# VHH binders against Jerky protein homolog-like (JRKL): the designs that were tried, part 8

Target 1, 218 residues: Jerky protein homolog-like (JRKL), of Homo sapiens (Human) (q9y4a0r168to385)
Amino acid sequence: LQPEQIYNADETGLFWKCLPSRISVIKGKCTVPGHKSIEERVTIMCCANATGLHKLKLCVVGKAKKPRSFKSTDTLNLPVSYFSQKGAWMDLSIFRQWFDKIFVPQVREYLRSKGLQEKAVLLLDNSPTHPNENVLRSDDGQIFAKYLPPNVASLIQPSDQGVIATMKRNYRAGLLQNNLEEGNDLKSFWKKLTLLDALYEIAMAWNLVKPVTISRAW
Short names: E, the ipSAE of ESMFold2; O, the ipSAE of OpenDDE; V2, 0.75 times the mean of E and O plus 0.25 times the DockQ between their complexes.

## First folded at step 2 (VHH)

Design p5b (from p5 with Y34M; framework vhh_podentamig1; at its last look DockQ between E and O 0.17; V2 from the best seeds 0.00; counts 0 for: pae E 13.9 > 2, unsure alone 60.0 < 65, grease 28.2 > 24.2, placed apart)
Fold by OpenDDE, look of step 2:
Structure p5b (fold): chain B 218 residues (1-218), chain A 119 residues (1-119)
Amino acid sequence: as target 1 above (218 residues)
Amino acid sequence: EVQLVESGGGLVQPGRSLTLSCAASESIFSSYYMGWYRQAPGKQRELVAAISGGSTLYADSVKGRFTISRDNAKNSIYLQMNSLRPEDTALYYCARLEWGSDYYSFDYWGQGTQVTVSS
């Protein structure tokens, strides 16, 4: 397999509406002194190939099936692949759905466009949220997942302080920029921030991650 | 765990300059967004300037007048404030925003330094 055919995915949490104040984020809670706890968290899964040139849309798991901010928006038109789970965590079902419906088709399309064999491997860490690798295989068997040993997984995960950190930095920067542009006070800005807004921002943040940042993680 | 200590505030006349300093107890530049906020009397706290890597952000109200910078060796960020105006009067805070891990993260703030611009 060529680097173009080797993918890695990893999850991270994002408190997308955590007010940039004296904030404590512990176990799914964002607390600011003098403010109520905010539990606006999503799980984000990043996936890209070893070259960094193919980045899949972010997979985002939120708590609500249909967030209020989505009322006028079709989930299919989101800049991310949105899923819902009661705790806003990745689970086996969501991952499998993502793999079958999003990963496989997108990878096929990409490889085809590059004139490469539609064969690929998704390297994953051994997370309880990941299904058995035997069930993570395309119909033709050419695209499949493999679990990395723990010692190796730590070396090639997007969750390294490189890729995910960069994305989150971009996200924060984007929001701050928006805040600056709006000229509103910080509290008001964050109060009006919706999940939809956050999803667009995080998608942009992901897009801004340079391929070299991703390839360096391998 | 991380402490931020602001300094450099004071009373100045309009048109004068001040430089605020924020010293961190540990390295703050590799995995953090650093910024200056201010809170004027009766107003909400607002972002003034921020820096991450080589990128800087400024509020429109301070663009061209304020400059945020950092010194890695001193684990410090600075806010050079030129052409100060009465409306710049506020308590200025230094903040560190974490972006690495959101599961157990903190945004840290200093106690603030008072800037008063008055004739």
Scores: ipSAE 0.030, ipTM 0.358, lowest interface PAE 5.2, mean pLDDT 84
Fold by ESMFold2, look of step 2:
Structure p5b (fold): chain B 218 residues (1-218), chain A 119 residues (1-119)
Amino acid sequence: as target 1 above (218 residues)
Amino acid sequence: EVQLVESGGGLVQPGRSLTLSCAASESIFSSYYMGWYRQAPGKQRELVAAISGGSTLYADSVKGRFTISRDNAKNSIYLQMNSLRPEDTALYYCARLEWGSDYYSFDYWGQGTQVTVSS
């Protein structure tokens, strides 16, 4: 298989209403001057091939089944694949749905567009949220998952500090550039920021992660 | 890796002004969030002002009195502090932060500059 047919996925939490704070990261809370701590968190899963030329639509797991901010937009045209879960955590059911309904079709479309065989492997670590390999397989068996042995998984760190950190930095910068000057007021900014706004910003942030950043993580 | 050096702190009387400077060993206005933070004795460190790509944030307690700015030619950010109050007494830090980092060493902080507002 070519590097374009080798994929990896990693998860991270995002406190989408918070400015950076060392205290927030350590305690899992966001703190800004004059505001109470907030814990508005989503889970984000990034997936890309080894070249970084194919970055899949982000998977976002939020708490609300039908967020109020989504009513003013076409849910099918969201910039991310949105799922709901009571604690905003990735779980086995969501991962299987994402694999079958999102990963496989998007990978087929990409490989077809590149003139490659529609064969691919998704390399996973031994996370307890990942189903076993027998379940993670396309109908024709050509697109499937493999768990990496612990010694190999430690050696391959495709989404570690480089990719996820870069995406989060892009999110922060974009949020400040596009939304902050109106009113010039921290209170107004945070009050107006919706989940939908955050989804568009994080999707743009993911798009700005360069292929070189992704390929070097491998 | 990045060195941040604050200056401009001191003892001043209420109602006076100070300008804090933060010089960096390399560019600080690229893709990073830059800010001024302060910590008073016995209190939590708090954001004062932040800047990224022309966008600014201010804490409510300093809005209208403090102004953050940048000078790309000097690799510096500044905090203009007007109408100082005794409650502004704190150690002021310049920082370059990465949001959501799990590693302490990925955040860069200066040693801080003391601002004391007292009669």
Scores: ipSAE 0.000, ipTM 0.158, lowest interface PAE 13.9, mean pLDDT 72
ESMFold2 (binder alone), look of step 2: mean pLDDT 77; pTM 0.773

Design p5c (from p5 with L57Y; framework vhh_podentamig1; at its last look DockQ between E and O 0.01; V2 from the best seeds 0.00; counts 0 for: pae E 8.6 > 2, unsure alone 58.4 < 65, placed apart)
Fold by ESMFold2, look of step 2:
Structure p5c (fold): chain B 218 residues (1-218), chain A 119 residues (1-119)
Amino acid sequence: as target 1 above (218 residues)
Amino acid sequence: EVQLVESGGGLVQPGRSLTLSCAASESIFSSYYYGWYRQAPGKQRELVAAISGGSTYYADSVKGRFTISRDNAKNSIYLQMNSLRPEDTALYYCARLEWGSDYYSFDYWGQGTQVTVSS
C-alpha cells in the first residue's frame, strides 16, 4: 500500500468554551473566570492519510442530540460529522457508523480521484472505544482497520500528539481572533459562543493543519 | 453549481491598498466558509482569509493588514488589502471551502484576479 492508502485516527477531548490560559479543570469541568463552572466538553476524532493530503471531516461527539445552536444552519452542511452520546464520549456504535458511512465512502472517492487502487488500511490503537477488526471492513474487504501491537502503537501515538496539539493551538488562536471583533468585552463573547460556533472554529483549525505536519508525524 | 467571480485586482505600489470583490451566483450560506486563496508563480495555492457566519481566519502573513467581509444581500465577499508588500503578488481566488478536504482544496472557484505589488 502507498502512503495515500494508509490512514490513522485518534481522539481528543475539547472544552470548547475555555481558553487554556484561563482553565481550571475540576472533575472534567472547565471553569471560566467570572462565571459558574460549565460542563461543555466534546470528543473529537481526527483522521488523515499518511501524506496528510486527505484529511477527513472531523468526527465530533457531543451530549445534545439536537443542539439548540444548530437551529440557524442547514445541518446537511455542518463542518463536522456530529454524533451524540450521553457523556459526549466516542463509543463502539458511533465508531462503526463513522467507519461504514463516512470513512469508507470518502476514502474510495479520494483514491479513485488519485487513480489508486481502492484499497486502504485504517491503523488504530487498542482503545476500548474501537470495535473488533472483523466489523471494520468495507463490503468488498478492500478497506479495513488493523489494530497495532502496543509497542508499535505507542511509537505512533506520540507522533499524533503533535497534530492534535497544532489543531488545538489553531482553535485557540481563532477564538482569540474573534474576540477582537467583540470589542474589549470578553464576557459578552463567552455568552455568545455557541456549540455551532465552536464546531466551525475547530473545523477551520483542522483544515489549517498542513500536510507536512501530518506526514512528519508518521 | 456555485460560480464565484473575482474582481478588483491590479498593479499597485508597495504600501498601497486594494479591495478585492467576489460575486457569488447563489446565496452565501452561513454554514460554509468562503474565502480567498492566492497562488504565486510556481507555488501552490494558500489560504489567505476566510469568513463564515460566526468566524474569520487570516494567515499570519496578512494579519492586521487584510480584512475579509461579506454582504449577504449582495451575495458578495470582499478582501480589503492594506499595506501591500511585493510578497503579496499573486493570483487571488475566491472559493467556497469544502470541509474534509486538505489545506489547498476547495469545491468552487473562479479564474482569479491578479494582484501585482511592484515599484
Scores: ipSAE 0.012, ipTM 0.453, lowest interface PAE 8.6, mean pLDDT 74
Fold by OpenDDE, look of step 2:
Structure p5c (fold): chain B 218 residues (1-218), chain A 119 residues (1-119)
Amino acid sequence: as target 1 above (218 residues)
Amino acid sequence: EVQLVESGGGLVQPGRSLTLSCAASESIFSSYYYGWYRQAPGKQRELVAAISGGSTYYADSVKGRFTISRDNAKNSIYLQMNSLRPEDTALYYCARLEWGSDYYSFDYWGQGTQVTVSS
């Protein structure tokens, strides 16, 4: 397999309704004054190939099936693949759905466009949210998942965290920029921030992650 | 810095029940996610259960047998473990997730409490 045919996916939590101060952004921290943080969390899964040139749309798991901010928006038109779960957790069902309906088709399309065989491997760490590798296989068997040994996963994980960290920094910076542009006080900006807004921002943050950042993670 | 202290571990026979407790030094439940992890000898640490507000998550291996709960008044979370199996033997950790942190990498950990299931 070529690097174009090797993918990795990793999950992270995002407390999306956070407004950092400049100092907080530098420290990589988000704060939400006086608000219950539990209601404002999503799980995000990032997936890209070893070259970093193919980044899949973010998979986002939220608590609400249809958030208020989605009232006029079709979930299919979101800049992310949105799923819902009662606790906003990634689970086996969601992951499998994502693999079958999103990962496999998108990877096939990408590889086809590059003139490569439609064969690929998704490398995963050991997580309770990941199904057995035997069930993560395309119909033709050419695209499949493989779990990394714990010892190898531990070596790769820091790199993955680097990518995720970059994305989160981009997200925070984006929000701060938006706040500055609006000229509103931080509290007002926070109150107005919707999940939809956050999804667009995080998608942009992901897009801003450079391929080299991803490739270096391998 | 938040301190988490686990208790309730011990040696039990298969099929028995055990309740783990985790006490936090600060107010814990209104603003944070909490979880129970476990690590068996020679195995990777794994998420067992997590709680956010009223929502819960369970690993497939413990679903239907374990229950995570919280008591805000006591700043504590609990893990009720029923129908224990030898494969449940592990060091169990309490963890808290903070703002901006990775969902699968909690910021604060307890020292752990040992659970051993053996006949």
Scores: ipSAE 0.019, ipTM 0.372, lowest interface PAE 7.4, mean pLDDT 84
Fold by ESMFold2-Fast, scan of step 4:
Structure p5c (fold): chain B 218 residues (1-218), chain A 119 residues (1-119)
Amino acid sequence: as target 1 above (218 residues)
Amino acid sequence: EVQLVESGGGLVQPGRSLTLSCAASESIFSSYYYGWYRQAPGKQRELVAAISGGSTYYADSVKGRFTISRDNAKNSIYLQMNSLRPEDTALYYCARLEWGSDYYSFDYWGQGTQVTVSS
């Protein structure tokens, strides 16, 4: 397999209404100027190939539901692939839906655009939220997941944390810039911040992560 | 209420360029999210590019070829499309997301401008 055909995915929690430099975060609770503790959290999954040149659309799991039934087609209107779950946590069903409906199709399109064979491997750690390896395969068997042994998975974690940390830093910087440009009524700004705003901002933050930052994580 | 009017579409050959314009009836604020969406025949509507403040977003299919920009003095948002491909054929829409918009209230669509890339 070429580096373009080797992918990795990692999950992280985001307290989307929390600014670390000014806010104390306690197990999903956030304290901001003029507000009591707020529980505003989503799970984000970042996925990219070994070159860093293909960053997949972020997968976000949140509590909010759309007014109409969720469909995969609705996800194309958002800068992220959004799933609803009562605890805002990744689970086996959501991971498998993401793999089948998002990962496999997007990887095929990318490899096709590069003139490469539509064959790829997704390298994963042994998280309880990840389905059995044998069910994470495309219908033709050409795109599939492989779980890394615990001793190998631990070697990747520090570098992946660097990618995630960069994305979160970009998110915070973007929120601050929007706040400043809005005339900086800080209390009103944070009070108005919605999940939809956060979805756009985190997508832009992911877009700013450079390919070299991702490729160095390999 | 803000009205957004798209223009600049047309028929072009593969490899050529087009610039789409979106004219807003009210002032453009850099803190607002402005996006370009498209719907190809027989396919779902897709977010192509978005801009807010100093930050942008691009769908994988257009990254490196399309550039979104805004001109606040002209109340306009632009989509510069380079190296057009037949796959870019679609009706293109401009949309605005006001800061503080609820997830449930997302539904700002213009009438669109048709882009056809054909030899």
Scores: ipSAE 0.526, ipTM 0.797, lowest interface PAE 2.0, mean pLDDT 78
ESMFold2 (binder alone), look of step 2: mean pLDDT 77; pTM 0.778

Design p5d (framework vhh_8pnl_2; at its last look DockQ between E and O 0.01; V2 from the best seeds 0.00; counts 0 for: pae E 16.5 > 2, unsure alone 63.1 < 65, grease 26.5 > 24.2, SAP .669 > .668, placed apart)
Fold by ESMFold2, look of step 2:
Formats: sequence, C-alpha cells, structure tokens
Structure p5d (fold): chain B 218 residues (1-218), chain A 120 residues (1-120)
Amino acid sequence: as target 1 above (218 residues)
Amino acid sequence: QGQLVESGGGLVQPGGSLRLSCADAGSIFSSYYMAWYRQAPGKERELVAAITSGGSTNYADFVKGRFTISRDNAKSTLYLQMNSLKPEDTAMYYCARLEWGSDYYSFDYWGQGTRVTVSA
C-alpha cells in the first residue's frame, strides 16, 4: 500500500463556545470566565491519509439530532459529517456508520481520482469507542481498519498532539478574526455564535491544516 | 520563561512618532494572536491593537488611523508604529500573547512594559 492509501483517525473534544477571557480584567494570567459547560461540547474526529493530501470531511458528534440552528436543508449541505448522541460522545454505532457511510465512499472516490487501486487501511488506536476491526471492512474487503497495539499507537498517532492542536488553534484564531473584522465585543459575539457557525469555522480550521503538518506527524 | 520584552518607548512631543517592539522568546510566535495594551496612570488597562497569526488587524477606536500593528514571524517580533501622538497617548504600553482558556494552561503573558510620554 502507498502512503496515500494509509489513513489515521483520532478524536478530540471541543468546547466550541470557549473563547479567551478579556485581558484588561486579568493581569498576568489567561483564564476562562466566559460561558463554558459540558452541554456546549462536541466530539470531533479528524481523518487523513499519511501524505495529508486527502483530509476527510470532519466527523462531529453533538447532542441534538436536529439542532435549532440547522434547517433540514442545512443537514444535507453541512461542511462536516454530523451525528447525534445523548452525551455528544463517539460510540461504537456512530463509528461504524461513519466508516460505512463516510470513510469508505470518500476514500474510494479519492483513490479513484488518483488512479490508485481502491485499497486502503485505517490505522486506529485500540479505544473502547472503536468497534471490532473485523466489522470495519468494505463490501469487497479492500478498505478496512486495523488496530495498533497501545505501545505502537502511542508513538505513531499522527492526528494526536500536533495536528489536533493546530486545528484547534486555527478554529479559535478564525473565531477571533471574524469578531475583530466585525468590531463586535466578545459578549455580543458569544451570544450570536450558533452550533452551525462553529461547524463552518471548525471545517475551515481543518482545511487550513497543511498536508506537510499531517505527513510530518507520521 | 517565555517572556515578552517591550522596547522603543520614550519622550516625544505631540505630533511625533515612536515605534514599539516586542520580542517573544517563546518557541512558536507565529501561531499566537498578539496584542498591544496600554495603561495610563490611574486608569484600567485597555486594548490598543490586535493582530492574528494570519496578519488580520483590529484597532481600538481611539487609535485607529494613527497606529499600525505588525508582526515579523521570522524575528518573533511584534511592532506598533505610533504616528501623530497626542498627550492622551501617554501610558505604559504592554505586549500580550493571547490563548484560549480551558484548552490551555494559564501563563503570565505580560512583560514589564515600555513607557510612552507625550508632552508639550
């Protein structure tokens, strides 16, 4: 298999309404006096191949099945693959759905577009939120998942510290840039920020992660 | 440890110009949102200008049009070009490095400042 056919995915929590505190009130420290709750958390999963040239659409797990900020049309045109779960946690059922409905088709389309054999492996850590690898296979068996032993996974987890940290940094920088360009104060910005807004911003943040950042993480 | 060092302050006449510099000894300057703040005697510290990692800028209403914030990521240095200075600009000027709260540990991001005095 070529590096373009080797994929990795990992998950992180995002408190999507969490912005830096006002500096004029807090000398010498950065703190979060603003709105932050477990109900404002989503789980995001990023997935890319070893070259970083194929970044899959982000997978986001939120609490609401049909959030009020979404219209029915918006769910079809979302910039992410959205799933719902009571606690906004990834679980075995959602992971299998993502693999079958999102990962396999997007990988096939990419590999076909590159003239490569439609064969790929998704390397994962052995997490309790991930299903048994035997059930994570495409119909033709050519696209499948493989779990790594914990000692190996901890040393070569490409989407861990570097890639996820870069994406989160891009997300928060983009939120601040939008607020600065509009001239609104942070309280007004926070009240207006919807889940849909956050999904567009995190999708842009993911797009801004450079392929070299991903490939060097391997 | 990752201290910010401000310089370039001084005494200037009204209408004069100064260029403030802020050196960041930290290892990843290019990834941070940076800002200049000021504090006049007896007043609360206030934002002067901000610049994102990508170079987008914003200015407080009182300085817009007279000051220019910029950064040189290769030198890990933040700048504030101050033109048409007024006595009201007299303050201690601070460089700040901003990050998000619960996803980051709290750190001391202020230097000792650089004094700007505008007097007739």
Scores: ipSAE 0.000, ipTM 0.128, lowest interface PAE 16.5, mean pLDDT 72
Fold by OpenDDE, look of step 2:
Structure p5d (fold): chain B 218 residues (1-218), chain A 120 residues (1-120)
Amino acid sequence: as target 1 above (218 residues)
Amino acid sequence: QGQLVESGGGLVQPGGSLRLSCADAGSIFSSYYMAWYRQAPGKERELVAAITSGGSTNYADFVKGRFTISRDNAKSTLYLQMNSLKPEDTAMYYCARLEWGSDYYSFDYWGQGTRVTVSA
């Protein structure tokens, strides 16, 4: 397999209503008027190939099936793949759905466009939210997932953290910029920030992650 | 930096029950995302249950309604009610706390653990 055919996915949590600590009144405390900061969390899964040139749309797991901010928006038109779970956690069902309905088709399309064989491997860390690798296989068997040994996973994790850290930094910077542009006080900005807003911002943050940042993580 | 202290573990027969507690000395317990993990000998640490500050919960698939995670913010204590215990539930159980900015799978603070042994 070529680097273009090797993918990795990793999950992270995001308290999406929290601004950078440097502009926060209390470090480590995200106090939003009328909201509990911990309740405003989503799980984000990043996925890209070893070259960094193919980044899949972010997979985001939120608490609400139909958030209020989505009233006028079809979930299919979101800049991310949105799923819902009671605790905003990735689970086996969501991951499998993502793999079958999003990962496999997008990877096939990408590989076709590059004139490569439609064969690929998704490398995953061991997580209780990931299904057995035997069920993570395309219909033709050419696209499948493999779990990394714990010792290898530990080596990759720092790099994954680099990618995720960069994305989160971009996200926070984006929010800060938005706040400055609006000219509102911090509390007002947090109060008005919706999940939909956050999803657009995090998608942009992901787009801004450079391929070299991803490739170096390998 | 508050220390998490687990208690309530012990030896129980299959089908029995235990209630684990995790005391958090932290001043802002009510704002924390909390979770229970377990690690059996020779196995990797795995998530058992998690709870948000607002009380939303998530459970591992193996729980199957047998366990209940809860919290008392006034007492700064996390609980895990474990019913219908099985030998497969034998493990060291850890309390974990997630703070703002932390990774979803990387909790900032861990307890020392409490041992649960399920045996006939």
Scores: ipSAE 0.007, ipTM 0.280, lowest interface PAE 9.6, mean pLDDT 84
ESMFold2 (binder alone), look of step 2: mean pLDDT 77; pTM 0.785

Design p5e (framework vhh_7w1s_2; at its last look DockQ between E and O 0.01; V2 from the best seeds 0.00; counts 0 for: pae O 14.2 > 2, grease 32.3 > 24.2, placed apart)
Fold by ESMFold2, look of step 2:
Structure p5e (fold): chain B 218 residues (1-218), chain A 118 residues (1-118)
Amino acid sequence: as target 1 above (218 residues)
Amino acid sequence: QLQLVESGGGLVQAGGSMRLSCAASGSIFSYYMGWHRQAPGKQRELVAKISGGSTAYDDSVKGRFTISRDNTKNTVYLQMNSLKVEDTAVYYCARLEWGSDYYSFDYWGQGTQVTVSS
């Protein structure tokens, strides 16, 4: 397998309405909503190959089955792969669905476009949110998952603090930029921000993560 | 290599409407997309931007132009209503790319001419 055919996925939580305190210095005292509800937190899963040249569409798990901010937007028109779960947590069922319906097809298309064999491995830690590796394989067995032993998993964390931290920094910078462009103060910005807005911002933030940042994490 | 191809331009009478399309050869998912225009002897100016779920417009077109996109077709649209002679320009589609600056558009189409006659 070549590095282009080796993938990793990592998860992080995001309170999509929260700005870090150092960003809030621009506007004085940060106004944090008193409603840090489950609806204001999502789980983000990033997936990319070892070269960083193939970044999959982000997987986002939110609480609402059909958020109001989506309105007339077709779910296929969303900038992320959206799933719902009562606590906005990744779980075994969602991970399995993502693997079968998102990961495998997107990896096949990518490898085909590069003239590579449609064979790939998804390297995972042995997280409670990840299914047994026996169930994570494509119909033809060519695309499959392998769990890393705990001691090597801690040494090989391709989607680590660097990649996720960069994505979150890009996300918050994008939110600030939109606030400046609209001329809003911080309170007005928080009031107007919707989940759909956040999904577009986090998707752009992921897109802005450079391949070298991803490959360095390996 | 990303290609942006504008279409839908042409001659239209003042007060009329026109819809521009920008077809991308690659994904526009999660990218900031925009329409710019350049009148003869003037610099290129931003007309409309779609930055996710939100849109922004130049004051001169606000209320008359609407930007939208269809991610499944990799296409961005500009609906132009109540056209004025001042709207005559070459209209360009643009996409942000790998730069360090969220505000820079790095990829441009070849442009489509819009001529508004009196």
Scores: ipSAE 0.005, ipTM 0.353, lowest interface PAE 10.4, mean pLDDT 75
Fold by OpenDDE, look of step 2:
Structure p5e (fold): chain B 218 residues (1-218), chain A 118 residues (1-118)
Amino acid sequence: as target 1 above (218 residues)
Amino acid sequence: QLQLVESGGGLVQAGGSMRLSCAASGSIFSYYMGWHRQAPGKQRELVAKISGGSTAYDDSVKGRFTISRDNTKNTVYLQMNSLKVEDTAVYYCARLEWGSDYYSFDYWGQGTQVTVSS
């Protein structure tokens, strides 16, 4: 396999309505002074190939099946792949769906566009949220997932910390910029921030992650 | 078929240095290359890997070992400094390929013995 054909995915939690510098996160809750505790958390899964040149749309898992902010928006037109789960966590079902419906098709298209064989591997850590390897395989068997043992994972998988950290920094920076541009007070800004807004912002944040950041993490 | 041939092993005193080479019969430009080692009675373990300019190391060798590559020579190197007795093992070069079991790389060299004496 070439680096173009090797992918990695990793997950992170995001309190999308919280800025660490301005909001305290206590026990999984985001608190703004003078406001009720906000439990606005999503799980984000980042996926890219080893070159960093192919970044899949973020997979985002939220709590609400139909967020209010989605009222006029088709979920298919979101800048992210949105899923819902009661705890806003990745689970086996969501991962499988993502793999079959999003990962495989997008990877095929990418590899085709590059004139490469439509063969690929998705490297994953061993997590309870990931389905059995046997079920994570394309119909032709050429795209599949592999779980790395803990002792190997650290060497084979990219350091996701750098990539995810960069994305989160970009997200926060983007929100702050939006706040400044809108001229709203901080309190009003946070009150008005919707999940949809956050999804667009996090998508942008992901887009701003440079390929070199990703490739270096491998 | 890709052939990998390791060289550079031997006997070295603790604290010494050694450089291993892995010559590949084919291109290594776009491939993940790795050095593994297997000590007597122990399982084979990944020591270092390289893809492009990106490198990663096992914690036990961080700061002491450096993996590099010369694409013009299709050769991967492992510079080993500050060697310890516990570094004694057969060192293997490997290339990652499609469909591989990531518990092991697909192509392997014959290995080269590295012995670190006290």
Scores: ipSAE 0.000, ipTM 0.227, lowest interface PAE 14.2, mean pLDDT 85
ESMFold2 (binder alone), look of step 2: mean pLDDT 83; pTM 0.845

## First folded at step 4 (VHH)

Design a10 (from a1 with S27F I28T S31R S52T; framework vhh_podentamig1)
Fold by ESMFold2-Fast, scan of step 4:
Structure a10 (fold): chain B 218 residues (1-218), chain A 119 residues (1-119)
Amino acid sequence: as target 1 above (218 residues)
Amino acid sequence: EVQLVESGGGLVQPGRSLTLSCAASGFTFSRYYMGWYRQAPGKQRELVAAITGGSTLYADSVKGRFTISRDNAKNSIYLQMNSLRPEDTALYYCARLEWGSDYYSFDYWGQGTQVTVSS
């Protein structure tokens, strides 16, 4: 297979309602005032091919089925593929729905646009939230998932965090920039930040991750 | 109520092995990152090892000597410690790691189990 036909997906958690600062942006941290709530947490899944030239729309799992901030927004016009789950965790059903309804069709369209065979592999870790690889296969068998052996990563230099860490840094930088442009204090900004605002900001953060950053992770 | 209960600590000679166990209850175990922390006398608490669904992470000081594993059916994690050194002497804590952090921060930990490596 060509690099365009080889994909990887990784999951991460995000407390989207946080107070950005220049110090936190530099150090890769985010301050959360008061007690943390599962309501203010989402799971994000990033997926891209080995060239980094095809990045799929982010998959986001939140707790609320119909978030209050979405009531005036068509769900078809969200900047991410949104799913709901009681604990805001990825689960077997959501992963399979994403694979069948989003991953397979989008990969097929991308490969067709490049004049390549509609054949691809999705490389995954052996997470409990990932279905058996026999289940993650297109009807024609040409697009399928394959699990990699468990990996050992250093605490100081975790290589599997590079792309996700870049996206999270972009997210925090974007929040800081928006707050500076509005001239508001951080507490007022934090109180006004909605899930919908966060979804637009994280989608922009993902789009800002350069192809070379993704390809270097392979 | 989240509960984490460690066991398996003790006094051992350098070069020996110990296996620590942690029994978890009060949450959906299979959906959380889990780990082991330790605190040596006069030192800050440090993350020793962490385990997700398919990946493991080790502190450089223990990499190659310690192995973390989990059994979701038993709601348990384990730390196999080989080639123990005097500097491994510490109180070892089982921890539930918080999702949504850019760092492995823990939100719950047990009472700890003492490991002493001495001749």
Scores: ipSAE 0.000, ipTM 0.127, lowest interface PAE 15.8, mean pLDDT 75

